VHH binders against ORC1-type DNA replication protein 2 (cdc6-2). Designs and how they scored, part 29

Target 1, 379 residues: ORC1-type DNA replication protein 2 (cdc6-2), of Methanothermobacter thermautotrophicus (o27636)
Amino acid sequence: MKGDKRRDIRDILLHDETLFRNMNAFDPDYVPENYRYRESQMEALAVCIRPALRNGRPVNAVILGSCATGKTTAIKKIFEMVESTSEGVVCCYINCQLHTTRFGIFSQIYSKIFGHQPPETGVPFSRIYQTIMQHLASEKRALVVALDDINHLFYSKNANKVLYDILRAHEVFEGVRTGVFAVLSDIEFRYALDKNVDSIFIPQEIVFPPYTREEVFNILRDRVRVGFYPGVISDELLERITDHTMDTGDLRYGIDLLRVCGNLAEADASPVIGEEHLERALKSTGPVNLIHTVRTLNENEREFLRILADAGEDMTAGALYELFRESTGSSYSSFNRIIEKLEFLRLIDTRLTGKGVRGNSRILIPRFSREDLRRCPGF
Below, E stands for the ipSAE of ESMFold2; O stands for the ipSAE of OpenDDE; V2 stands for 0.75 times the mean of E and O plus 0.25 times the DockQ between their complexes.

## First folded at step 8 (VHH; framework vhh_gefurulimab)

Design r4 (from q6 with G106S; at its last look DockQ between E and O 0.55; V2 from the best seeds 0.00; counts 0 for: pae O 4.0 > 2)
Fold by ESMFold2, look of step 8:
Structure r4 (fold): chain B 379 residues (1-379), chain A 121 residues (1-121)
Amino acid sequence: as target 1 above (379 residues)
Amino acid sequence: EVQLVESGGGLVKPGGSLRLSCAASGFTFDDYAMAWFRQAPGKEREFVSAITWLGSTRYADSVKGRFTISRDNAKNSLYLQMNSLRAEDTAVYYCAADSGFYYDFSEYDYWGQGTLVTVSS
């Protein structure tokens, strides 16, 4: 039967010809079953949390390493293991690039404990804080908070207050047991933190050294084995992707190249990823020089990025669409195409939402800071 | 507009007493931690005492046992009872408020203009 262009495009989308055994292997949130090369760091993290499982206080930690050295994965893996073992320890991971205020950070802790955000209408920080700490005390639950990229709290001048509020809660709320994992890419912030928060933050230091080229190759190969059917990509192409990954210093870039190459091969109806797919992926993803990439965007795409950057925290596709439609008048189809393009250009990440978020099933995460965006032409 | 207005300062002889008051407006007093800080001329501002919205108190070691902080939520007022005053207590005393926990460092959200306390023979 005949159909319109929209139905033809929809039929194409419904035809699932795939090289992917498991697309989740290439997701930024993927936590590998075989998390390699960090066994000693994982043990050190476990030792820090173990007292909390036994009615003690967790040991604070400073987690040091450049971006993409596995720090976030290690924390998420340890938190997953702890949560599978006990309901007596609340493990809360917080990305301080997205949550920079006392209210924002404690709202994330609140949401972890209670399954919903705190009330929005004029609720003071004191009530959120009290509710959290009274719960921890009455239910005999310890709290471990990972503050990822904690330098952003120093930029927002909230670091002293946040650490004080977490670590000295026991002085007002009897029996509360808390600990902090502070994640840093630069050791200089560690010393600034120690000065600003006198002796209350006495951490164990856990170092994540850069991966070697061989380690990067093996990590990427493990993702290929989980994510693609056998024979989809050659070791020779994987070596090239490894080299590009080493040039950027960002393991996530290599993982994303694999995902993009797979998508391009599927679009070509190819049974394998070839040289031409890698070359196209490299041109479309380019260096993560924000200025270069942003110059290729039209005004609606730029407005999308402005709205996302102005939010300052995770945003669902539905929430962003409402603001975007008010600003631009664009259809949802145009909006969704922008998501696909910006994700393809590695300007944003998407996550499929869980049960705690209604509406669209996607969370939109910028790969840029608002500050860096402001320095780009046309913003 | 948030306002913190201190009063009760003045000249007092060593060993004497003063009671400072701080009248608060422009925010829900019951939800804020309140504090007193002081600053002598040419010196850095230092923590004196704090009280949370739950009534828990903290004192600097230099004033412990001599000063008592209190609050009256019905009157939106903070107080500092200062006994056994010494020359080294001479300073401008500031009322401070923060929506978060109480702190012994000077990162409170709101500050008063201060009231001078002079302890001299």
Scores: ipSAE 0.399, ipTM 0.779, lowest interface PAE 3.2, mean pLDDT 82
Fold by OpenDDE, look of step 8:
Structure r4 (fold): chain B 379 residues (1-379), chain A 121 residues (1-121)
Amino acid sequence: as target 1 above (379 residues)
Amino acid sequence: EVQLVESGGGLVKPGGSLRLSCAASGFTFDDYAMAWFRQAPGKEREFVSAITWLGSTRYADSVKGRFTISRDNAKNSLYLQMNSLRAEDTAVYYCAADSGFYYDFSEYDYWGQGTLVTVSS
C-alpha cells in the first residue's frame, strides 16, 4: 500500500531545492543558443538578408514547414543575429495569428522601429505607413518582415494588401529597401497569393522538414541541459519523453512535458525526475498545442471555443451561432470567419450532415476536450 | 457614404487635351492615395496614374509625359490633365481611392462610376 503521502502544501511551498537551472528553457518562446538541425535553413535565411546588409534589398522568402518544425525559432534567431551585426537592418517578427489586420501588422512594424505603439485612435493607416517608410528611407535602414503563419492574413483578406504595402514600398518611397519572409504551414496557401503579388514577391523557398526522432531527442536534451541541473533527468526517461513527443508530432509537447515533470518532482521533493512523474505528467498535460493556439485567439474566438466545449460534440453550426450571437452579439459573417479560422488551426472539425431541414447543416466538432480547454489560460 | 464622382470626359481629337476631375466625399481625402484607372472596350482595367497623400506621383509608361495627376485636398478633388491624346487613350476613366498605393486596381477600395474619354478624328 504505497501510502499516497499527500505532501503538506507547506512542504511544497517551502522546499528550497529547485530542479530547474533555468525554467525559461522550457518556454515555447525560448530561443536556444545553439539552434541545431536547422543550419541549412538558417543559412538560407541569412543569405536572403545578406543583401540588406550591403545596402541592397533583402531577398524575399517563403518558409514552409509543419507546425513545430522550428521555423519561428530559426527566424527569430537569425533576426537577432542580424540586428546584433548591423543597425542598418530592422527585423520585425509578426505573428499573424495575433495580428490579422493591415493596421495591426504595420503597428507592429512601427513599434519595432520606434519602440512604442502608434496611437490606437485617430491615426489613419496611411500616416503609420508613411512614418515607417519615411523613417526607413531617411535612416537608410532596410526592413525585413517575417509574417509568421501568414495564412491568417489570407483569411482576413489582408494578405495581398500587406504584401503589396511592404514589397512595393520602394516604388513610393525612394531608397526604401524591404523584404518579406512569409511563413506558411501549408503549401496550399502559396497558391492563394494574388498573381500580382507573385510577380513581385519572387521568394526563395526554404523548407523546414519535420524533426526526426533523433533530432527531437537531441533538442529535448539540450533543453534539459539548459533548463535542469545535472542528473535531474536520465537519458532513459528522456527517451520516453521523446517517444511521447513523437506520438504527438509536436516538439512543444515534449518541452512542456519536461517542465511539468520537473514541477511534479519538485513538488514531491524529489531530487530527480522519475517515471512516476512522467506518468502523472502524461495524465495532467493537456495538448500543448491547444494551449498555445488558444493563446493566440481573440476574445470572441475564445468565447466560441467555450461555447463549443460546453455544448458538446453534436451541435450544428446554426445552433452554435445562436449561442455565440447571444453571448457576443457577433454577426454570422464573423461567426463563419471564426469557424474557418478554428478549423484551420485544427481546433475543430466540420462535418456536413445530410439531414438538415434547411439543407446540409454543418456540425462542428472540437478536437479538444472541455477539460483540456479549461487548462488553457483564460478559460 | 463614400462617393467618387468623375467628370470632364468627352470627345476629343487626336492631339487634343482633356482634364478629368474626381470629386471625393465620405472619407478623409487627405489620408488616401488616389488613382486613375481606365478601361477600354474589351480590355481589362489598367493603371493610369496615382498620387499619394503626400503628393508623390506615378504614371503608367503609356501616359508618361502626357498625363499629369494632381490633387486639391482643400477641395477633395483629384485631377488628371491629359495632353497629346491618342486614339489608344479611348476608355472609361475611373477614379479610385485607397489608404495604400497600388498599381493593381483590385486593391483599391473605392471607385467612381467612370467618365468616358473618346479620342477620335
Scores: ipSAE 0.020, ipTM 0.515, lowest interface PAE 4.0, mean pLDDT 85
ESMFold2 (binder alone), look of step 8: mean pLDDT 84; pTM 0.861

Design r5 (from q6 with S56K; at its last look DockQ between E and O 0.75; V2 from the best seeds 0.00; counts 0 for: pae E 2.1 > 2)
Fold by ESMFold2, look of step 8:
Structure r5 (fold): chain B 379 residues (1-379), chain A 121 residues (1-121)
Amino acid sequence: as target 1 above (379 residues)
Amino acid sequence: EVQLVESGGGLVKPGGSLRLSCAASGFTFDDYAMAWFRQAPGKEREFVSAITWLGKTRYADSVKGRFTISRDNAKNSLYLQMNSLRAEDTAVYYCAADSGFYYDFGEYDYWGQGTLVTVSS
């Protein structure tokens, strides 16, 4: 009993040493000054916007990549660069998880232009739309709208109207120049477009592949240099955090581990982050990034994961399909589409076992633990 | 409650004319885009013409030059003047309204019950 101290909450709050030189470097919305390993994607985005700087229309784009591959950061970075270069292009980033209606989307555009939101009641959509487009025409400004997680507009059945409203505005408001960056992880959203919308949405495709291990390590090391004082964390521990980050496929997980490790070391009054801090952080952060990814899945995709997790081992695609069909009634075509999506999201890997007529099987390898999945809502 | 009531349909010989009307109530007509769609027996509903709250018009290629859409905001009414009618124009014609834009696809907020136009010799 004697000599076994627990820290008082007051001691934690009054801790007088800090390991963080800039804690914001570990925030989810941090936009780094040095943005690496996406130079070709940044160039492609710039090429799409460049006509708007030269009195032309922006080129539409589809930005495709799994979660945490830098899509959102790249868009915010290019928008900052464009707006620092010219007042002639309005760049509006919209999270479609938060804004799923026609009124909501255009209220965000309105706010970007005028610095305040329109009244929520008593103002018809046509007035808000007209105000936006008249401003763009009279001030000779182009508009580029990034619709992040655009699949949420399809779920709410607003995508066709929103795309049409943005892309055909020039037909009513002469001189208006608009473009859309559609950001998604669902490859075939264009098949859900009405033909009259699809014919006007002619995008460049810009792919954000997964980062390599070396790239992840260097990105995390850059965050360490900005966020911690020198010597706070060893390269050896950073290698371990990199490995955990690669296992989840989510860069945000590694950044969060750094933040939590720093907080734990500070609470212990330690001058450095040690292995003890990492082990404690792993226990507390394990399911968080999985929870976020799982929320993007529909019920059949969640059932796929439940079956895979309940097996406790890697499964062949054939074995999983048998259980999946019994549970969901889904077609083999739908099942294969789920495999492709989950592999794209880095929730599973596949490995071919062989080649042959009717004997060719894939092994499905989870990138999550059963225990971590159980901590997700609905599992 | 929102209502769109079409009238003016009927039987006409090829080459003839008809004028369709749509009386609107239950919303601020001046703030809405309006459209005509039609559905022939055994076929899908198709776009005919639309007009914005600012008076800008759009026509399907099949009716361009023969049909004229107009609106009278004082009377809350939408019109379609149909000239040089052909057998292929035979359909039920629907009035539609949307708080947004004038779409050439069928995702409008409000629809009328339709009025039948028959073009036959």
Scores: ipSAE 0.530, ipTM 0.844, lowest interface PAE 2.1, mean pLDDT 84
Fold by OpenDDE, look of step 8:
Structure r5 (fold): chain B 379 residues (1-379), chain A 121 residues (1-121)
Amino acid sequence: as target 1 above (379 residues)
Amino acid sequence: EVQLVESGGGLVKPGGSLRLSCAASGFTFDDYAMAWFRQAPGKEREFVSAITWLGKTRYADSVKGRFTISRDNAKNSLYLQMNSLRAEDTAVYYCAADSGFYYDFGEYDYWGQGTLVTVSS
């Protein structure tokens, strides 16, 4: 009967010894100093930007790869390098999951350039656009925009406009030099471009293949080196974590697993991360099955899951549809198909609410937590 | 309510000229790019011309040198001067408005009902 030693919360809180040298190293947004195994891709990105450093127009690029293949990190790293090298190039990273409107996209560009947000009320898009482009022209600065997860702009039907606005700016504003890095998880979205936009977007294709096991191990090892003090975790345990990471196909899972293990070990006042911590962490980290299942979902299906997770446990199908429609522009029929599929996959449960005023409403209940979903690739 | 009302369409002989007008209301005209599209019977809608909020113009290759787009912000009006008209120019012409750029694809925010231009001998 291994006595469930009720960990005194005080002991957990007052423990002065930390295993973490740098907890930020386990942040998904952490950009490592040594970004390994994407040298060729980074070189390719650099080559695209190189003309901009020489008063030319940057070369457009399509960046392709599954989730957690290092696309975002590579882009951010190269942008940092470029901006450190030259003031003549403005690099703007935009997460299109967060910014789906044309105004939103250009507001991010505006903020990057001017250090503050544009006025929220009363300013038309044209003025913001003009201000950005005039500034770039007058200051002789090139603009490179990375549109991460650009598929969201296709869903919002803003992709063509946004691309056109950036790519054709030089036609209206003399001397403007702009380029776009479109980041895609699926090449199918490339075919969604209007022919007129496609004719001008002539991008270099840069592919980010999945990481090998060895690469994953080394990446995690580097995170350990930066994030933990020496001796906190053994290579053997790291190998196991690597194996679990490979099972999910998501590097972020492994990074998070390290973090969780560290936290558990600290809570136990252990100077090292042990097997028991890993086992506990595995139980606490989203089910591997969820990750696998979510990976098989298309973008609309994933978007619905996001909406569902954000909305909470008691939302009706009708209410969720409105949110989903706003986000994706999808039909009710499409929505229902998604619900059925997700139910089939046991990602959601559906319950009929009794005779409300407007008839039987269906409540959709996620079988996953928001946190678990965030650990899935693409979220 | 946003309204775009086209006028000036009609029957014209080949080589003739027409001037189309589009009266805009319900939005700040000066902040919008304006465009003309046309749709011939049995064909897809196609880009004809556009003018930005700054007055920069674009033309389809098929109408370049023959058509002139212009705007009068004081009158909230868009114009299309069509010269040297051809049978192939026969179509319903639509006025379109967008808060952004002079797109040559049909993703404008607002559309008129159209005016018919028939070029026939």
Scores: ipSAE 0.549, ipTM 0.837, lowest interface PAE 1.1, mean pLDDT 87
ESMFold2 (binder alone), look of step 8: mean pLDDT 85; pTM 0.868

Design r6 (from q6 with A33V; at its last look DockQ between E and O 0.84; V2 from the best seeds 0.00; counts 0 for: pae E 2.5 > 2)
Fold by ESMFold2, look of step 8:
Structure r6 (fold): chain B 379 residues (1-379), chain A 121 residues (1-121)
Amino acid sequence: as target 1 above (379 residues)
Amino acid sequence: EVQLVESGGGLVKPGGSLRLSCAASGFTFDDYVMAWFRQAPGKEREFVSAITWLGSTRYADSVKGRFTISRDNAKNSLYLQMNSLRAEDTAVYYCAADSGFYYDFGEYDYWGQGTLVTVSS
């Protein structure tokens, strides 16, 4: 019988061994040595960077794929490989959910090059930019910048400027060689660019398709082998975690379930992860995509989501605005900008009724459940 | 409060010259890219010229060789010397400032109200 294990209370009380061989294997930032199922994508990324290693200009890329298809891992791995090969190429990964401004983005590049942050005050953007580009020119170093979740720059209306700043630097700083890896959840990236930016950003398209169930299982099992001691979790429980991961479409959810299960079992002084630990983890673990995205929202945007979630049914934009205005005092133009942002972030959908009074009404449809939203910080 | 005030516009015959000025205040002029844009009636606003804090310049192809951008950091002033003027140069000319780079698209941080230049026989 699985789980039928007599436990002497003294054995339980004295159990103080950790289940984790390497807790970092469950860290969202972990870059595995055995990164499988993406060989063609890795090759394509390498081809884009290769000219930079030989005094040429990197090839720009658009990396397309739904969340948690390995895009970020692939970029981090190729950057590690390039940096181990040469100091002649600066590889800078930037999470655009966290860094949405020109100053913020170029401060990250500055820090990568010089090993310390620029002063937070008293230094204008122009001096940071000049210092970076003069360094690249004088040291004959190429720059490759990965702009992860670049959609956030489009919402903040910084994308055109940031891309232009990076890609046209050679016009002022002769010999500077730059390239951009733009990471997107959908294919419409080019549609949003200014024509003067689009004409210089002619990227190779690199597609990261969804993993199959078998691939997800094997990826999670690889993490188990690195992160847990042998025998800590059964293949049967791993199959269940795989199924839940497939239901969410987010590999990070499965990795987080493993971490939480391990923590729960350790807290129980259990030598293994059991079904009870998985059941508890499932109740406490919210959707990773929702939590991550919601953290980027301001108070009014959060209030919008609370009102929409509380409605319990399809709600028109007009009806939601009345409730939203009563709560926040915001203008209709501000409200409409929130709709556009939340639709862009894939938190809501809109549909036109087509049967309203003249002037179509929109129906607002959440892409999240009320229960899942309640699991998010600030809700 | 940031202000950009253009002057020097007017009526000029084809082949003539004008010098536009832009007086800037409310920001550290030496740290900003300065630019000129123009908008002809019924047309989109278009890039004319820009000059960085380093003195590097860029010109639209349509004005290169005829227009000269310059700046006087001591006076917080931007200039556009316009020579060999043509009828198609008729437009409202706008002074613009940005803390970043010299863009040839209209997303600058600050804009003036514009000065009208009319080139007519």
Scores: ipSAE 0.482, ipTM 0.820, lowest interface PAE 2.5, mean pLDDT 84
Fold by OpenDDE, look of step 8:
Structure r6 (fold): chain B 379 residues (1-379), chain A 121 residues (1-121)
Amino acid sequence: as target 1 above (379 residues)
Amino acid sequence: EVQLVESGGGLVKPGGSLRLSCAASGFTFDDYVMAWFRQAPGKEREFVSAITWLGSTRYADSVKGRFTISRDNAKNSLYLQMNSLRAEDTAVYYCAADSGFYYDFGEYDYWGQGTLVTVSS
């Protein structure tokens, strides 16, 4: 009779011993000091930026790779290195999932340069744009912009404008030196570029291949080394975590799994992470099936799912469509198709609400929590 | 309400000149890039010229040296001086406004209704 020792919440809260040396090491946004297995890609990125350090224009790049292949981390690391080396180059990382408008993109650039956001109201895009470019010209600073997950800009139909504004700034502002790193998960979007943009973009292609099992293991091991105290987790257990990570195809899953295991072990007042913790963590971490399913979704489908997850459980299809339309510009027909697909994939449930004012409204309910979905690659 | 109203179109002989005007209202004219596009019958709309808020100009190769774009911010007006007109210049000319950088691929925020220019002997 394995006594269900009801973990006293007090004991959990008052436990003074932490297994974590640095909890931030398990943060998805954590940039490791030693970024392994992407040396060639990092070199390629550096080569693209090198001219900017010598008063030239940076070379544009298209960064290609599946989710969780280290693209973002590599870019951030290179930007950090560049900025530490020279004040003459401004590196701006932009997550296009978060910023989908032209104004939003340039607001991020503005904030990077000036340390504060542009005024929200009353300032036209042109003023922000001018201020940025004039500053760069006058200060003789080059600008390198990384547009991470630029696919989102294509969906919002702002990709060509944004690229054009950055790449051709030198035509209006004398001495301006700009470059773009476009990060793509799908090469098909490269062909979506306008001919005019394509003619000037001329990017170096930098491919990030999927991590091998060995690479994943070593990456996770490094996270363990930084994030946990010595002896907290065995190599054997790490191997298992690696296997589970490989099953998902998402390194972030493995990193999160380590974090969760650590938390569970601490809660149990265990000095080590054991198999039991891993088993529990696996149960608590979104089903592997969810991750796989979400990976098969296109960007619009994911975006809808994101919107749905953010909106809560009781939103009507109509209301959700408005949000979705605002985000993606998609048609109602497209929206309906997405709903049907997601329902089919059992990612959402649909319920008909009785006679509302405008007839039977369909309520869309996510089957998974926002947190679970966030654990999915590309979400 | 944003309005762009083109004027000055008409019939002209080859080698002749026309001046197009575009009157803008309903937005802060000084903050916009202004452009001229044209569409010939059965053809796609094409870029003709643009002028930025700073006064920088761009021209299509086909009109370079012949056409001159200018703006008067005090009058919220855009102009296109067309010299040495050719039969190939026959088109409906559209005024366009954009708050960003000038684009030659037609993604502007506002468009006029157009004015017809016919170059014929």
Scores: ipSAE 0.188, ipTM 0.660, lowest interface PAE 2.1, mean pLDDT 85
ESMFold2 (binder alone), look of step 8: mean pLDDT 86; pTM 0.873

